VH-VL binders against Large ribosomal subunit protein bL9 (rplI). Designs and how they scored, part 10

Target 1, 148 residues: Large ribosomal subunit protein bL9 (rplI), of Lachnospira eligens (c4z4q1)
Amino acid sequence: MDVILLEDVKTLGKKGQIVKINDGYARNYVLPKKLGIEATAKNLNDLKLARKREEKEAAEELAAAKELAAKIKECTVTVSMKTGEGGRTFGTVSTKEVAEEAKKQLGLDIDKKKMKLDVPIKALGNYIIQIKLHKDVTAELTVKVVEK

## First folded at step 24 (VH-VL)

Design d6 (from y1 with light chain D53E)
Fold by OpenDDE, fold request of step 25:
Structure d6 (fold): chain C 148 residues (1-148), chain A 123 residues (1-123), chain B 107 residues (1-107)
Amino acid sequence: as target 1 above (148 residues)
Amino acid sequence: EVQLVESGGGLVQPGRSLRLSCTASGFTFSDHYMDWVRQAPGKGLEWVAEIRDKAKWYTTYYAESVKGRFTISRDDSKSIVYLQMNSLRTEDTALYYCARGSSTSKYRYFDYWGKGTTVTVSS
Amino acid sequence: DIQMTQSPSSVSASVGDRVTITCRASQSISWYLNWYQQKPGKAPKLLIYYASELQSGVPSRFSGSGSGTDFTLTISSLQPEDFASYFCQQDYERPYTFGGGTKVEME
């Protein structure tokens, strides 16, 4: 029996490979455990369609991430910092603070762990924080630091 | 035990708005996609809207029949999913079910459903 | 949209009977077909997903088979608690669509 493997099987081969095995082994082990399916035209077509579905879902996810990144790029989050005489700033603006303000001001619930700053924010001004939205998509959020 | 309880249904005139709520319990709400499915009187089931989890940035999808009018949203802190229905039409009359979806896009089944809340749109 | 045609619309059966319900898709949907049970006044219950995967807690007398366009739900030996409505749903693509349902009634 010709069987297409649905996962890597050490004794048979890799996922996606068509292997010829004895009918007994196929019916008693491989097929019942769903390690593979018979390599019929129908099953091969069904696998093709399944892959197509997954690809479509992945594409939609990517598109959604890109769309969100585009929106974020147009946004600005304002964060207040304490200043002393002469414009001297105290402390640093953390990703946690940025995330909290993003939620309050923009309705964006962003995990601080997904945020990356190229430089520490220790002074008033505009900064860009990177947000990982997808493995292939990083958003840029403008952070405006103002005097408290 | 997984439970979904819908609320907010009622009688409204065409063009008006209504907001449905679904309160979830008995599972980690934030890990699941959530959906609304409706059934008009004497008709079959119709998928209405889907909202994915935070990891997917709460991406939403809608049936063509409700796009631009309905908005699905969720509050993970309260374990609630909402359906804001604007510009209601007579054809929106149905029993509205809240359904728990899979935690991934691999499968899009609904493994738990509420009892539903009735929405009637009539002049 | 993918149309799901379910048959029969109703079936009369007795306890112990083998019951078969069919669902046909207007186009091939691979294995992306789910089956549900619904009793009057109750929430639907998932029975089978991905054409043949038995949902946790569902009795083994329920089974699903098929792929592509033709699918079957089988109850090997009907029990008193199985008198209910059953419906299929495709999750190959949005919009997700449902069959018209099958009512299993007592003969």
Scores: ipSAE 0.863, ipTM 0.948, lowest interface PAE 0.4, mean pLDDT 96
Fold by OpenDDE, look of step 24:
Formats: structure tokens, sequence, C-alpha cells
Structure d6 (fold): chain C 148 residues (1-148), chain A 123 residues (1-123), chain B 107 residues (1-107)
């Protein structure tokens, strides 16, 4: 019978392929183990719909990430830094601090692990921190470092 | 053991607000989508809202009937999901269930439900 | 929205009976259909997900079948604890919608 593979099977083929296999092998091994399903019009259609659902979900996730990125881009997080005489700054502003302040100031709960700083923040001023929201979406958050 | 306990229900007049809470225990709350489902007296179940996990940036979805009025949110540190209900209407009267959703995007079943909290909107 | 039509609304059965409940979707939903059990005053319990996947801890006498628009929940041999209401739910797309429910009661 014709079987649509639901996963890669070394001896049969790749996921999504329709393979011609012995009926006995199909009924006794492939189908029971859900390695594949019979290639009926109904099953093909169901798989198509399943794919469409997945694509829609992916699209929604992407859209959500983009929306969030747009929101973040318009935001500024203020972080205080200790300064000494002559305007000398002490320490660096960490992604952890930025994340904490983002949560406090903007209500944004951002994982610091998703944050990337191109340069260390060691001075007062404005910085852009990148936040990976999606494989295809990176947000830019403005960080304003002010004197404590 | 997975447990979901809803609270915050009550009797309110139309136009008022109410905030429901659902306290979760017995599982890693932060890994799961959380949903609200309601059941009006003598009627079927109606999905209300969903909030996804942090990895999905807490994205939210709403039934059309509550969009713009209800807000679902969560506090992972407390293992609580909330449903802020504003501009309540008589048709919002229902038993409100908190439900745990799948941790994956593949399925949208609700594998655990609370006992529900009753919301009655009446003049 | 996808409408879920569940039948019958109620069924009388005896212990040991085979019980079949049907759920029909207004459009094809592939395998994205779940079944729940609910007893009076209790929280719903997931029985089957993705049309035929048995939820962990659920007795094997419960089974789900179907795809597309027509789905079936089967209790192969009804047990005393199985007298309850059952309902289907599609998760193909939002809004997620439920069937009207089926009450399995003692004959």
Amino acid sequence: as target 1 above (148 residues)
Amino acid sequence: EVQLVESGGGLVQPGRSLRLSCTASGFTFSDHYMDWVRQAPGKGLEWVAEIRDKAKWYTTYYAESVKGRFTISRDDSKSIVYLQMNSLRTEDTALYYCARGSSTSKYRYFDYWGKGTTVTVSS
Amino acid sequence: DIQMTQSPSSVSASVGDRVTITCRASQSISWYLNWYQQKPGKAPKLLIYYASELQSGVPSRFSGSGSGTDFTLTISSLQPEDFASYFCQQDYERPYTFGGGTKVEME
C-alpha cells in the first residue's frame, strides 16, 4: 500500500514522502507504530490541514514577535550608574540590570539571556541593546544610563 | 498533583469589573499555556482567553466576545493566571474555569481544569 | 467559527456496555479534536487528544477515532465510574470550540 511517512524512517524514506510498501509490513509495523499513515485522499488532506495549522501558528508567533519588537523600539529604559569625581563611572551596566529595570519601568519581562550588548556599558549615555525575540526578529531597546 | 484553584468570582452589575485569579500548583507553571474557559448556565463551554508562556512572550488570545474587555495575564513567580474582566455584561454570567494548556504548540488541549469560579452579572 | 455538533445529547447504558459518542465539525479540523469527561461538580478531565491519543492515566477502554469532520469517542466496556458527561473540543483554530456534550447515564 501507499503510506505517507510521518517521520524519517531509514529504510523507507523521509517524513512527508509517500512510499510503496508491502501491506503486511505496513499493517504490522509502519502503521501501528505511527511511522506512517495510509496515503488515502482523506489522510493527505488531513496532513495538509495540519500543515496549514502549523504554518498559521508560526505566522502568528512571528507577528507577535514583530509587534513586541515595535513596541520595544519605542521604549527607553533608564538605568542609574554611580559616578565619582570628574564624571568617572563605576562598574558596568549589565543585561540583568537592564532586564530588571525594563520590568519595573515598562512592565516588560525580558529574559536577559535574549539580550545582547555590542559594547559594554561603562559610561553615561544612551545605548541600544538587542533582544532576540524570534529567530527572525530582533528588537532594539534604548537604554539610558544616568547618574545615580 | 496538578491543582488549579480559581477565585474572584461574584455578583456584579453590568459595566462593572471583576478580576479572577487562578492559583496553580503541582507543576512547572511557567512552562504551560494557561486558558480560561467559561460555561454559562445551561449552556456549553466557551473558550475565553489564552496566555502563552514566557518563551512565547506571554502572547495572549481572546474570544471575540470578550476582546477589548477582558485581559488575561500571569505571574509565573506566584504561579497565578488572572482574568481581568471589564465592562461586564449579563452574557458574561458563567462558571469560569481555569485550564492548563499544552506546553507545546502542537496541541491545544486542556489537560487540567479547576473547579471554576462563578461570575454573575445582573442588574 | 467552527461548530462542533455532538450526538447523542444523552445515552442510557449499563455497566459493560459499549458506548459510542460522535462529534462532527462544521469544517475539516484534521486530527485536532479532544475529548473530555466531566462529572457533576467536578473539573473536566482530558481523555483523548489529537483525535486518538489517550491521555496518560486514562483507562484503555476509552478510545478516540476519526479525522476531518467526524470523530468518535468509544467506551468499550462501560464502568460505574464512567457515568458522566463527555464533550469534544476542536483545537484546529481559535476560537477553540466545544461540542454540546453527551450525558452517559445509568439505564
Scores: ipSAE 0.826, ipTM 0.930, lowest interface PAE 0.5, mean pLDDT 95
Fold by ESMFold2, look of step 24:
Structure d6 (fold): chain C 148 residues (1-148), chain A 123 residues (1-123), chain B 107 residues (1-107)
Amino acid sequence: as target 1 above (148 residues)
Amino acid sequence: EVQLVESGGGLVQPGRSLRLSCTASGFTFSDHYMDWVRQAPGKGLEWVAEIRDKAKWYTTYYAESVKGRFTISRDDSKSIVYLQMNSLRTEDTALYYCARGSSTSKYRYFDYWGKGTTVTVSS
Amino acid sequence: DIQMTQSPSSVSASVGDRVTITCRASQSISWYLNWYQQKPGKAPKLLIYYASELQSGVPSRFSGSGSGTDFTLTISSLQPEDFASYFCQQDYERPYTFGGGTKVEME
């Protein structure tokens, strides 16, 4: 029987390969365990449609992430720091504080674990925080740090 | 026990608005996509809207018949999904179900449904 | 949109009968077909997803088969609690669409 593998099977081959195996092995192990399906023309077409669906969903996710990244790039979140004599700042602005202000000011619900900041924010000015939206998309959020 | 309880239905005139709420319990709400499905009197079921989870940045999808008029949203802290329905038409008259989706786009079955809330749009 | 045509619209059956319900898609949808049960005044209940996968907690007398355009729900031996309406739903692509339903009634 010709079987197309639905996952990697060390003794048989890699996902997507069509392998020829004993009929008994197929019917008593490979097919019941859902490691493969018979490589009929109908089953191959159904697999092609399943892959096309997966590709469409992945493309839509990527497009949505890119659209969100474009919106975030035009956004600025304002946070405040206390200053002393000579305009010196005290303390740091954390990613927690930035996430809180982004939610309040912009309606962005950002997972802190997806935020990356190269150095702690310790002074007034403008900073860019990177936000990982998708494995292939990183957004840039402008953080304006002003005197309280 | 998974429960979904819809509320906010009622009788409204065309052109008006309603907000439906669906309160969820008995599962990790933030891990699931959530959908609205409706059934007009004497008609079949019609998918209306879907909102994805936080991992998918709450991406939303709408049936063409409601796009631009309805907005789906969620509050994970309260385990509530909403459907804001603006510019209502008589064709929007239906029993509205809240439905729990899977946590992935691989499967878009609805494994738990509420009993629905009725919206009647009549002049 | 993908239209789902379900037949029959109703079935009159007795406890112990084998009941077969069919669902046909207007285009090929691979295995992306789900089955639901609904009793009057109750929330719908998922029985089967991905054409043949039995949902947790669903009795093994329920089974699904088919792919492409033609799908079947089978109840191997009807029980008193199985008198209900049944409907299919494709999840191949948005908008997700539903069959018109099959009411299984006591003979």
Scores: ipSAE 0.758, ipTM 0.896, lowest interface PAE 0.6, mean pLDDT 91
Fold by OpenDDE, fold request of step 25:
Structure d6 (fold): chain C 148 residues (1-148), chain A 123 residues (1-123), chain B 107 residues (1-107)
Amino acid sequence: as target 1 above (148 residues)
Amino acid sequence: EVQLVESGGGLVQPGRSLRLSCTASGFTFSDHYMDWVRQAPGKGLEWVAEIRDKAKWYTTYYAESVKGRFTISRDDSKSIVYLQMNSLRTEDTALYYCARGSSTSKYRYFDYWGKGTTVTVSS
Amino acid sequence: DIQMTQSPSSVSASVGDRVTITCRASQSISWYLNWYQQKPGKAPKLLIYYASELQSGVPSRFSGSGSGTDFTLTISSLQPEDFASYFCQQDYERPYTFGGGTKVEME
């Protein structure tokens, strides 16, 4: 019997491989345990459709991330920083602070762990913080640091 | 024990708005997709809306029949999912179920349902 | 949209009987079919997902089979608590659609 493996099976092969095995072994072990399915035209087609579904989901996820990135790019989060004499700033603006302000100002609930600053924010001005939305999508959020 | 409790249903006139709430308990709410499904009197079940988890940036999906009128949202801090229904129509009359979806897109079953809240749209 | 057609709409059976409910999709949906049980005034309960995966806590007398367009829910030996309505749902694509339901009644 030709069987397509649904997962890695040490003695048979890797997921996705079609293997020829004894009918008894297939019916008594492989198929009942759902380690594989018979490599019929129907089953192969069903697997194809399953992959198609997965691809569609992945594409939609990517699209959603891109859309969000586009929105974020148009946004600006304002963060206040204390300054002393001569414009000297105290401390740094953290990703946590940016995330909190993003939520307050923009209604964006962004995980600070997804944020990346190339350079620490220690002065007044405009900065861009990167937000990882997807493995293939990074958003750019403008952070405006103003005097408190 | 997983529990979903819907509220906010009632009688409204066409064109009006209504906001449904579903309070979840007994599980990590933030890890699951949440859905609304409705059943009109004497009719079958109809999927209405889906909202995914934070990891998916709360992506939302809607049935064509409610697009532009309904908005699904969630508050993970309160374990609540909402359905804002605007521009209600008579055909929106139904029992509205809150349903817990899978924590992944691999499956889109609804493993837990509330008892539903009734929405009646009538002139 | 994918249409789901269930048959029969109702079935009379006795305790101990084997009950079979079918669901047909208007197009191939691979294994992306779920089965639910609903008792009057109660929330639906998931029985089977992905055509044949038994939901945790569901008795083994329930089983699902099929792929593509034709699916079957089987109750091997009907129990008193199994008299209820059953419906299928496809999750191959949005919008997710449901069958019309099957009422299992006491003979």
Scores: ipSAE 0.864, ipTM 0.948, lowest interface PAE 0.4, mean pLDDT 96
Fold by ESMFold2, fold request of step 25:
Structure d6 (fold): chain C 148 residues (1-148), chain A 123 residues (1-123), chain B 107 residues (1-107)
Amino acid sequence: as target 1 above (148 residues)
Amino acid sequence: EVQLVESGGGLVQPGRSLRLSCTASGFTFSDHYMDWVRQAPGKGLEWVAEIRDKAKWYTTYYAESVKGRFTISRDDSKSIVYLQMNSLRTEDTALYYCARGSSTSKYRYFDYWGKGTTVTVSS
Amino acid sequence: DIQMTQSPSSVSASVGDRVTITCRASQSISWYLNWYQQKPGKAPKLLIYYASELQSGVPSRFSGSGSGTDFTLTISSLQPEDFASYFCQQDYERPYTFGGGTKVEME
């Protein structure tokens, strides 16, 4: 019997491979344990459609991440710092503070664990914070640090 | 016990707005996609909107009949799903169900549903 | 959009009967077909997902079969609590669409 594997089976092969096995082994072990299904034209087509659905879902997730990245790239969040004599700044601006202001000002709910800041924000000016939206998509959020 | 309780339905004129709420309890709300499904009087069920979890950046999807007019949103701290319905039309008259989705996109079944809240749009 | 056609629209049956409900998709949807039960005034209840997987807590008298375009829900021995409406739903692609339903009623 020709069988399509639904998962990795060390003695037989990898998920998705078509393997030829004896009918007794198939009917008494592989099929009942749902390790594979018979490689009929119908089952092959159904599996192909299942894979196409997975690919469409992955493409939609990538497209959604790219759309969000494009939106974020056009955004600026303003954060203030305390200054003293001669414009000297005190402390740093944290990713937590940026995430809070992004939600308040832009309606963006950003997981601060997905944020990366290459250079600590210790002075007034413009900064870029990177936000990992997807394994293949990183957004850039402009942070404008102004005097309080 | 999983529980979903919808509220905010009512009678409104065409062109007006309503906001539906769905309060969830008995499960880890933040792990689930959430959906709205409606049923017009004497008609079948119609999927309306999907909102994904934080890991998917709360991505939303809409039925074409409501796209641009309805907005699904969620507040994970309160375990609430919202449906903001703007520019309501007579054809939006239905019983609106809040539905719990799976934790992944592999399956898009709805394993728990509320009892629904009625929206009537008439002149 | 994928149209789901259910048959029959209603069936009269007695306790102990085998009841079979059919759902047909307008295009092939692999195994992405779910079944629900709904009683009047009650929330829908998931019975079967992915064509044949029994949802936790659902009695084994319920079973699902089929793939591609043709799917069947079977109740092997109807119980008094099984008088209800049943619908299929495809989750192959958005918009997720539902069949028109089948009302199983006491004869």
Scores: ipSAE 0.760, ipTM 0.902, lowest interface PAE 0.5, mean pLDDT 92

Design d6 (from y1 with light chain D53E)
Fold by ESMFold2, fold request of step 25:
Structure d6 (fold): chain C 148 residues (1-148), chain A 123 residues (1-123), chain B 107 residues (1-107)
Amino acid sequence: as target 1 above (148 residues)
Amino acid sequence: EVQLVESGGGLVQPGRSLRLSCTASGFTFSDHYMDWVRQAPGKGLEWVAEIRDKAKWYTTYYAESVKGRFTISRDDSKSIVYLQMNSLRTEDTALYYCARGSSTSKYRYFDYWGKGTTVTVSS
Amino acid sequence: DIQMTQSPSSVSASVGDRVTITCRASQSISWYLNWYQQKPGKAPKLLIYYASELQSGVPSRFSGSGSGTDFTLTISSLQPEDFASYFCQQDYERPYTFGGGTKVEME
């Protein structure tokens, strides 16, 4: 029986390979354990359609991430810092603080773990925080730091 | 026990608005996609809208018949999903179900449903 | 849109009967077919997903089969609590669409 593997099976091959195996082994082990399916024309077409659906879903997620990134690029969140004599700032603005203000001011619910700050925010001014929306999409959020 | 309780249905005239709410309990609401599905009198089920979870940035999808008029949203802190229905038409008359989706895009089944809330649009 | 044609519309059956319900898609949808049960006045309940995967807590007398365009829900021995309506639903692509339903009723 020809079987297409649904996952890596060390004794048989890698996911997606069509392997020829003993009929008894297929019917009593590989197929019932869902390690593979018989490589009929019908099953191969169903797998092709399943892959096409996965690819379409991935493309839609990428497109949605790009649209969100474009919208975030137009946004600015304002965060305040304490200053002392001579305009010296104390401490830093954290990604937690930025995420809290983004939700409050913009309605953006940002996972702090997806935020990246290349330069520590230690002074007043404008900064850009990168937000990983997708493995292939990074958004840029403008952070305006003002005196408290 | 997973529970979904819809509310906000009623009798309204065409052109008006309604907001449906679905209060969820008994599961980690923030981990699930949420959908609205409706059934017009004497008709089959029709998928209406879907909102994904935070990991998918709350991406929304709509049936063509409601696009531009309906808005799905969620408040994870209250475990509520909403359906804002604007510019209602008589063909929007239906029993509206809140449905829990899977936690992934791999499957788009609805494993728990509410009892529904009735929306009647007539003049 | 993918149209789902469900048959029969109604089945008259007795406790202990084997009941089969079919669902046909207007185009091939691989294994992306789900089955639901709905009792009068109650919320729908997921029975089967991905054509043949039994949802947790669903009795083993329920089974699903098929792929591509033709799918079957089977109740191997009908129980009193199985008198209900049954719906198929494709989740291959949006808009997700449902069959017209099959009412299983006591003869």
Scores: ipSAE 0.765, ipTM 0.897, lowest interface PAE 0.6, mean pLDDT 91

